# Ledger of designs, part 96: VH-VL binders against q0atu2

Target 1, 119 residues: q0atu2
Amino acid sequence: MLDKKARIRTSREYRNVFEKGKRLSGRFLIIYYVENALDNNRFGFITNKKIGMAVIRNRIKRQLRAIVREYQGQVKNKHDIVLVARAGIGKSSFEGMEKDYIAIMKKAGLFARNANKID

## First folded at step 6 (VH-VL)

Design t100 (framework fv_dusigitumab)
Fold by ESMFold2-Fast, scan of step 6:
Structure t100 (fold): chain C 119 residues (1-119), chain A 121 residues (1-121), chain B 111 residues (1-111)
Amino acid sequence: as target 1 above (119 residues)
Amino acid sequence: QVQLVQSGAEVKKPGASVKVSCKASGYTFTSYDINWVRQATGQGLEWMGWMNPYSGNTGYAQKFQGRVTMTRNTSISTAYMELSSLRSEDTAVYYCARDLVYWETGYFDLWGQGTTVTVSS
Amino acid sequence: QSVLTQPPSVSAAPGQKVTISCSGSSSNIGDNYVSWYQQLPGTAPKLLIYDNDKRPSGIPDRFSGSKSGTSATLGITGLQTGDEADYYCGTWDSSLSAEYVFGGGTKLTVL
């Protein structure tokens, strides 16, 4: 589970990411991301009604949080990142979601486990 | 200022089509879905559908499926709603309204001023 | 017929308080956040409450919302003549392929 300090929690903070952030889409996920003024990354998760009923949306949220937590150390510091699940995600495997997340984060240039040593 | 400005009133004959526009300004057009809601005189609000300006994807209320088309032109930050095969009962004020794209909560925080469409014989 | 049920009208005197109910089912209010919209005569609707109980910037704290089970309530205290309007609840409905549904509306008359 992500720590409270690593979560985007307020509607105002989500709006900030959506309005000022950059957007990148993958197969099952869209990410919106912007630099923050904090010392840590924060993540938000959006699963809307088009994905399916609450039980499906809650499962997807849990799986996305687990994926983000597993790869948290590879994400460039000081970003607010919102993951938005697309309709097709409901039929994806955990592995499929994981692969999409990795691909999109790499494409966004957000993976940097050893940022200070990258030339 | 953040606003949605709609096209002017329309008068149509039964069987015709009407296309209403909704021009967004003051915010990133592609970050918010545009919904269309209508209201007959003295009646309640009736949701017609949503359109995602980034992807062009749409979702229509069952009642309007087959008669409504929602589109956009991102170069001029304008959304459109076209309703075909008009009947007298389609006489109403038509509103566009935005919600945050893919947001979990479904609410409309900004509304256009409305476009009156009259269908008369 | 509206998917969500509201009383057609409510009335009270200036300075008093009123509550407006909104009743739905497990597929709409029971599963989703509820919003409330105010429509002054001759104008477009305005968002009054979102996420069951949150107020947008500029909405006075006289307006409040709550949700319990499959029902939601809008509360208005310190009634003013300018509050005379139609009030609508709204939410998403899962049983209708993610359609947004409104209540039938409640006309508030300030005596």
Scores: ipSAE 0.031, ipTM 0.675, lowest interface PAE 5.5, mean pLDDT 86

Design t11 (framework fv_dusigitumab)
Fold by ESMFold2-Fast, scan of step 6:
Structure t11 (fold): chain C 119 residues (1-119), chain A 121 residues (1-121), chain B 111 residues (1-111)
Amino acid sequence: as target 1 above (119 residues)
Amino acid sequence: QVQLVQSGAEVKKPGASVKVSCKASGYTFTSYDINWVRQATGQGLEWMGWMNPYSGNTGYAQKFQGRVTMTRNTSISTAYMELSSLRSEDTAVYYCARDLHYYETSYFDYWGQGTTVTVSS
Amino acid sequence: QSVLTQPPSVSAAPGQKVTISCSGSSSNIGDNYVSWYQQLPGTAPKLLIYDNDKRPSGIPDRFSGSKSGTSATLGITGLQTGDEADYYCGTWDSSLSAEYVFGGGTKLTVL
């Protein structure tokens, strides 16, 4: 699980990223992202009701957090990033979600050149 | 000020198709889903589907699957709902509604004024 | 036919209180937030309550919502003639092909 300082905590903060941030879509994910005034990155995760049952939504949310945690060292500092799961994500594999995340983060220019994968 | 403005009333014959538009203003069009809801005369609200203006992805109610298509044109902030193979039972007011889904919640906070579609021979 | 069950009508006098129930199942109300919509005669629906119990700006506090298990309730106090409307509950039905579902609607008459 990401620690407290690395998570987006309030509905106001989510709305800010959603409305003012840039966005890019992948196959299973949309990211919304904006530079923050902090010294660290913060992540939010939205698995809205269109995805399916709570069990499916909670599984996807856990898997996305695991992916973000694994690659957190590669993310350029000072960004609020919200991951929104797309409707089709329920059928995706963990590996499929991971590949989509990496591709979209690279396309957004959010992966640092010398970042490390967290094992 | 958020506003959704729909196209005018339509009269169609059975078997025809109708395409209703919904023009959004006062917010970032691609940040909110558009849902379509209809209401037959004297009846309740019936959800038809959602469309994501950023991706173009859609989800349709099973009842309308195969007959409905939801699209958008982001350059003019307009959503469309096309219903084909019209029957008399499709006579209804059709609404578009904005879906605010921040923080894992989803509800329809702004609605268009409605478009009356009459199917008769 | 509605997935969520509401009484077809409710009535009370001005100044009185009324409650409107909305009953569902574990896959809809039991698993998801409930919203309430007010439809005045001849108009589009308007969001009245969201996330079970929250009011949008501009909605007076005499309107309230609650949820318990697989049921939700809309409460209206201090009834006014301008409250005559159809009231609909709505929520997502949780499945891999998730759909938004509405109650059948309740016609409120202020006599």
Scores: ipSAE 0.013, ipTM 0.631, lowest interface PAE 7.7, mean pLDDT 86

Design t12 (framework fv_dusigitumab)
Fold by OpenDDE, second read of step 7:
Order: sequence, then C-alpha cells, then structure tokens
Structure t12 (fold): chain C 119 residues (1-119), chain A 121 residues (1-121), chain B 111 residues (1-111)
Amino acid sequence: as target 1 above (119 residues)
Amino acid sequence: QVQLVQSGAEVKKPGASVKVSCKASGYTFTSYDINWVRQATGQGLEWMGWMNPYSGNTGYAQKFQGRVTMTRNTSISTAYMELSSLRSEDTAVYYCARDLPYYETSYFDYWGQGTTVTVSS
Amino acid sequence: QSVLTQPPSVSAAPGQKVTISCSGSSSNIGDNYVSWYQQLPGTAPKLLIYDNDKRPSGIPDRFSGSKSGTSATLGITGLQTGDEADYYCGTWDSSLSAEYVFGGGTKLTVL
C-alpha cells in the first residue's frame, strides 16, 4: 500500500489540487496534478457516488492504488496527483486501466524520462 | 453565508405523498450535492439519499428505493425531496444537508433547519 | 440497529473529559473517513469533526476526533453545560451500495 505520507487525505488537500492543478482526461481516468512544496508525491483517488455500486467503487480504488504504487518510483517528484475514475472504468480490465494511467501520465509529463516498466 | 432553508411543516394521511423543498443560498448551488436525512421523534439520524444539482443524478438508500424522488430547480437554487406512499413510520423531521461530491471524503457541512412531516390517520 | 454502534449515553461533570466511541466495520469506518455531528436539543445537526480528526471553523479545540481500524472516537475536554447534546458519528459504507450511515447517537449529559 501507499505510505500515508504519499496520500492526499483531507478535503482541503483535494480542493487545492482541483482549484490550482491542471486537468487531463484519459479514457477511464481524469488526473488533476499540481506541484507541491514537499519532498514526496501525494496521490488521491476519487471513486465517487457517480461511479455506481460501492463494491465496484472499492474495487476500482484498490486497483488504482495498485497501479499508482507500481509506478510510484517513476513519477517526477513534488506533485500532488488526484486520479478521478470515469464512468466507464467499472467495465475496464486492470490492464486497460493501467494502460490508460500510463498514457495520461505520459501526456502530463509526469514520468521520468528514464522510467522503466512504462509501456 | 451558506444557508439552506426548508419548507414548512406538513401533515399527511397514510398513502399520500409529501414534497419538501430546500432553498440554497450563499454558494454555487450546482457545485455541491444535496443530501436528505430524516429523524423520527426521539430517534437517530437516517440517511435517505443524495442529489447532484448539476446533473440531477441521485443515489437513494435501499430502504427508500421506489418511494423517494429527489429533484432540483437550478433557476431558484432549490432542491426537492418527495416521499410517496406515506406511512406512520415516516413521521419525522426531514433535513437537507450540503455535501462535497468530488472528494474522497464526504460530510454534511451545512444543514437546513428541518421540516416536520406528520403522517396520521 | 444502526450500522455504526455508539453508546446510548455518556455523562460527566463540567470541566471533565468524555469520550464517545463509534464502532463499525471494514466496509464503513475501515475504508472511509468519519465525521461527527452535534445536535443540540431542538436544533438541526451541526458538523463537529470531519476527515476523522479535523475541526471546522468555529469548533473549539476541546473537541477532537480519532480513528483506528474500524472504530472512531470523539473526545471532549473541559466539558461545558452547553455541550449537552446528542452526538452522531457518520461515514460512507462501501458494502453493496454506497450509502451514508450514522451511528445510533450518544446522549451527553453534563452533570
């Protein structure tokens, strides 16, 4: 699991990202990202009521956390990044979700150029 | 300042419907969800559902599925909760409450003053 | 039969400290942030604590919240007569459907 310090947790922290950050949309994900004043990245996950059943939301959140954890070391430092699940994500495969994450993060320029395990 | 002002007390017969209104002010109405929570006399709080004023999307507690309808009129920043097929057990104070729709955590930071609904023969 | 379990009542003298527990499960408190609400007699509930341990503006630091595992706790120090009220914990439940759930409420009496 992600370290506690690597997670956006409070409403205030989320609001800051939404208000001051940039937004990019993928097929299954929307990311909001902004530079922070910390020495580490923080990730937030939004699987809100609009996604549907709680069991699905929880599964998606767990999958997103797994994806973020896998590539965490390859993300440029000093960013707050919020992943918002889109409506169609519930029908996506894990691989599809991962691919979308990688694509959108690349588009955002958030991966290090020498990053490994990036398809 | 943020305010939620609800409609007045209602007295209904069993089988009837009641529609409670909640007028919002002091903030962008379409940016926050409106939740409805009821409380029977001497009892605890019971969540009924949420409504997003921008899209009109709703989520209802299973207990009230098929019997509750949450709507809104964005032009007047007003949310509505209609409960049909009323029974005596529906006698309660009904509250509207504001919620943040797009954050990991959700809580009700502002509440209406409550609307008393009495269902009796 | 609330999803979240609270003691029905707690009491203490002015100036004392009280704690109110809120017990749930992995699908609610375990996975989601807890909020606390204060309801003074004859009034609407008021947000007291959010995000487990955060205080909204205007809430004195006498009120505190914490969460551990599947349980949450509200702490009140320097108890005042004006604190006499019902207190409810609440959070989202992620079991079958997304529903907000409240505790049964705790009646705080200031002796």
Scores: ipSAE 0.038, ipTM 0.735, lowest interface PAE 3.6, mean pLDDT 90
Fold by ESMFold2-Fast, scan of step 6:
Structure t12 (fold): chain C 119 residues (1-119), chain A 121 residues (1-121), chain B 111 residues (1-111)
Amino acid sequence: as target 1 above (119 residues)
Amino acid sequence: QVQLVQSGAEVKKPGASVKVSCKASGYTFTSYDINWVRQATGQGLEWMGWMNPYSGNTGYAQKFQGRVTMTRNTSISTAYMELSSLRSEDTAVYYCARDLPYYETSYFDYWGQGTTVTVSS
Amino acid sequence: QSVLTQPPSVSAAPGQKVTISCSGSSSNIGDNYVSWYQQLPGTAPKLLIYDNDKRPSGIPDRFSGSKSGTSATLGITGLQTGDEADYYCGTWDSSLSAEYVFGGGTKLTVL
């Protein structure tokens, strides 16, 4: 579970990331990201409208939070990052989501140099 | 400033089709979905569907499935809603409204002024 | 008929407080954020509350929202004649072909 200060809490904050941030697409995930003026990173988790069932949306969000939590120490500080689950993510494995997350974060330049060397 | 400006009133005969436009300005058109909502005189709001301007994907209310088509032209930041096989019960004010293309944060923050469609013989 | 149930009307005097209820089910209000929309006579609806309890810029703090289980409530304090309007709750219904659903609307009369 992420600390409350590490979560995007308001629609205003989500809107800021979408409007001013950069966008990068993976297989199952899209990220929007922007530097913030805080001392910490904040993460948001959302699903496309095509993923309508609450049980599927809640499972995906729990798994994404677990992945983000696992790798949060590797993320460059002072960013607001929104993870958008694409329609196909419901058929992905946890490992598949994790690999996609790592790939897009590296491509975005958001992972520290030593991310692959920590355990 | 964000604005959604809709086309003018239409009068149609039963069995015809109508195509309403919604021109967006003041924001990145492809970043927000356009929803269509109608309201018959003295009645409540009724959701018809959403259209994603980036992908062209749509989701329609089951009641309108097979009769409604939602499209866009990104070069002029304009969304369209076409309703076919018109009946007298389709007489209503039709609104476009924008929201984020994401389930968890979707709410209609800006609305068009409405287009009155009258279906009469 | 509307999927979300609201009282058809409420009334109160200027300066008083009113609450408007919105009742749904587990697949809509129970699973999703609720919004409230104000429709003044002859105008398009305007967003009043989003994400259950948040106000857009320009909406005074005398308007508030809350959600508990499968029901949501809109509160208006310090009632003014300019608040006479129809009020609608709205939310997504949880399905593979998710649909947005509105309440039937509540006509507020300031007597």
Scores: ipSAE 0.264, ipTM 0.771, lowest interface PAE 2.9, mean pLDDT 88

Design t13 (framework fv_dusigitumab)
Fold by OpenDDE, second read of step 7:
Structure t13 (fold): chain C 119 residues (1-119), chain A 121 residues (1-121), chain B 111 residues (1-111)
Amino acid sequence: as target 1 above (119 residues)
Amino acid sequence: QVQLVQSGAEVKKPGASVKVSCKASGYTFTSYDINWVRQATGQGLEWMGWMNPYSGNTGYAQKFQGRVTMTRNTSISTAYMELSSLRSEDTAVYYCARDLFYYETSYFDYWGQGTTVTVSS
Amino acid sequence: QSVLTQPPSVSAAPGQKVTISCSGSSSNIGDNYVSWYQQLPGTAPKLLIYDNDKRPSGIPDRFSGSKSGTSATLGITGLQTGDEADYYCGTWDSSLSAEYVFGGGTKLTVL
């Protein structure tokens, strides 16, 4: 589980990311990302009803948190990053989600250059 | 009804660029991704990439990275695919197709009629 | 050299049943839903099956799809002359930055 300090939790925090951040779409994920004034990264997760029933949304959210946690140490610091799950994400396995996350984060330039676990 | 109408046939020289258009109608243009697929004569289907008309964001096949550009004009519900540095092997029929990825399914449910692009010296 | 492997051709007489296989890997068919497309001679592809086994409206129940492991199968019963076409399987491949991949296509000939 992500540390509380590594999580975007308030509506205000989410709004700030959406309004001030950059948007980049992957195949299964959309990320909004903006620099923060902290010493750590914060992650937020959005799943909407188009993905499916609540049980499915919760599963996907858990999977995304696991992915983010796995690669957290390789992400450039001082960023607020919101992951929005696209409706079709349910068509992909965990590995598929992971690959898409890696792809989109690379495109965003959010991985450190010394990241070895990427790809 | 949903319809994708593509621009006419193109004849280009090697090294040139081609821009194919795909005009959508019968649905909300910005609510569906547009994919591009080509097919060389007598060959199979080859996926080129996707474009989201709302954001303009794209995802290209690695094979075409740096050479393909997918754009759109939302005011006229038209998607574009530009392929540069054309080669003879780029000779093919190019299709646009609508994708339901933002919904519960992910497949290409409607296709344009295709645009023949011929690259020859 | 397609990521998904299909037989180049299949043939049968009218009224018979044919099956078209589509073999992939865990990163594509194993992880993602498969679609099938029909392409009549000189025409654009047409969606035939989506989500492994679902038919769009207008597609007769003679057409069926299934998926098991890393393989998918298209079934056509009561074969008609009008079914003569090329058939392609397709799915997303997570190992290729979520690229869509097609099979090499299968030409169905009605004898």
Scores: ipSAE 0.019, ipTM 0.704, lowest interface PAE 4.8, mean pLDDT 90
Fold by ESMFold2-Fast, scan of step 6:
Structure t13 (fold): chain C 119 residues (1-119), chain A 121 residues (1-121), chain B 111 residues (1-111)
Amino acid sequence: as target 1 above (119 residues)
Amino acid sequence: QVQLVQSGAEVKKPGASVKVSCKASGYTFTSYDINWVRQATGQGLEWMGWMNPYSGNTGYAQKFQGRVTMTRNTSISTAYMELSSLRSEDTAVYYCARDLFYYETSYFDYWGQGTTVTVSS
Amino acid sequence: QSVLTQPPSVSAAPGQKVTISCSGSSSNIGDNYVSWYQQLPGTAPKLLIYDNDKRPSGIPDRFSGSKSGTSATLGITGLQTGDEADYYCGTWDSSLSAEYVFGGGTKLTVL
């Protein structure tokens, strides 16, 4: 459950991140990210039809939201971040997605070192 | 400048295999998926599958499942598509194309020049 | 047999306007964004329109796209001889096995 304030909600807001943001690719995830003028971070989640059937896409979206929520306190303030699931993510485990998320956030300079569920 | 450069024309006998290469330059190879599309002479475009060059994961069109294999070599930024048990109906131009995710869609923003594969006895 | 239906050919004179239709179903065009590709004779396809109605950098505004329900349309105004090409619509099909599907292609002849 991400708070309403922490979610990118409109197509205009998503397109802004895609058009103005930086892009960084992981194994299963791509992030687009840009600094915002707000006092909080906002997250968006994209799972396209290339991933598979609706049940798989909905599972992936739910799992990505859970991962983001778990680590939201470690994310550098004032960013809009969109997570795009890559083709093949449906073959990954939850732990695989989590590791990929941590790795790309650290590489982007958006994430603290030693991030884990008990931090 | 983004470029996808494919290997040269091939002539094969029925039952043989062909392996087409697609060398990427001008971008981070592992950051974009590669799709393969073919086109028989005078016919339309037919999607064959996708390959994620970072993970190595693939997805193939049902028509080609069991005959196609898509791989890559990240050290030389090259994607490969191998089609086995060739038939005369496989005579076509084979294209690789880069898959760009934009908002809620993905599409093929750059294409290789094509590789002609002729299957005849 | 293509999954998406396009007219096989259209023709018009230089300076005229043409529209090319692309018809699908709820599992493809109805549920996804449509792209259009231009294929000049003897060349690889080139992206012309993405996200239903957006042009890549370098594509003139004479080319436009739209989508309504399970159909998409490519519009070309101010036709030029250099526009003679095959035009393909394409999108993802969200049926059980997700696959990219193309229209059968439309050959544009400039009189």
Scores: ipSAE 0.427, ipTM 0.836, lowest interface PAE 2.9, mean pLDDT 89

Design t14 (framework fv_dusigitumab)
Fold by ESMFold2-Fast, scan of step 6:
Structure t14 (fold): chain C 119 residues (1-119), chain A 121 residues (1-121), chain B 111 residues (1-111)
Amino acid sequence: as target 1 above (119 residues)
Amino acid sequence: QVQLVQSGAEVKKPGASVKVSCKASGYTFTSYDINWVRQATGQGLEWMGWMNPYSGNTGYAQKFQGRVTMTRNTSISTAYMELSSLRSEDTAVYYCARDLYYYETSYFDYWGQGTTVTVSS
Amino acid sequence: QSVLTQPPSVSAAPGQKVTISCSGSSSNIGDNYVSWYQQLPGTAPKLLIYDNDKRPSGIPDRFSGSKSGTSATLGITGLQTGDEADYYCGTWDSSLSAEYVFGGGTKLTVL
């Protein structure tokens, strides 16, 4: 459901975020993030085999995309951000994942301090 | 270039502990998991666990739970694997390996040279 | 015993082709990508194939991988004496306490 422009699509772009970006861990999520030279934010999603079966991983990926989309307007412009699900995320509720996402994004300083006129 | 360099061979008595080190270079140490895999003489590869160098979080194979501890020192880009209560069947070559993950892929792209641990009375 | 089943040995002459099978279950090969590792005598394992059928830089196209259902196959064409090694398949098991599992290994002899 995220716009194509808001998604990290290529292996080269993921590698750039992992190699050059900063990393922060939450309870269920790790984020890797780096400033980009674009006019918009881009998101990537990784649900590693350590989480469990494909059905669980695919559910989590869909739920994380929904959470990211919901809070897209709060994120400071011009960042590439990769969300990596931690092994324990499979036992989390949707609300638990959402709270963890908000907490880690605030700790990273990626949520806008002032929602009005942030360009 | 990416390298993982392990500590030298160890000879231990039953009941002792051994701590093997794995020094990483050529990449951002905290961006990749380190896995530990062992191989007994003439036998196959056996996975022991993973350790995340950024968080310190670990996941251990059930067989080794309670006897293994995986840690790191980020200031010197070094991972450690400590195995306690050693038995003769722990005699093996112990490897560290880097876990490259992108797009749900996860595999061991670079390996250390191995550390021989011999447990003898 | 190993979790994934491989033949203990295979052999062929230089220039020939061999395939090495790796059999698992729905919770490992059936649900996850498979990697293959080559171990030359006295050395550490080396990544040969990842994500079922991809080659790392430096691995010649004589080596190929495939996966169908709960089984994976490593193919080697144009066999060379330097290919004598032990070959291991590996993948994650999709249990709640996810573990990496290896095949028992296949010794390739080129004579």
Scores: ipSAE 0.016, ipTM 0.662, lowest interface PAE 6.6, mean pLDDT 86

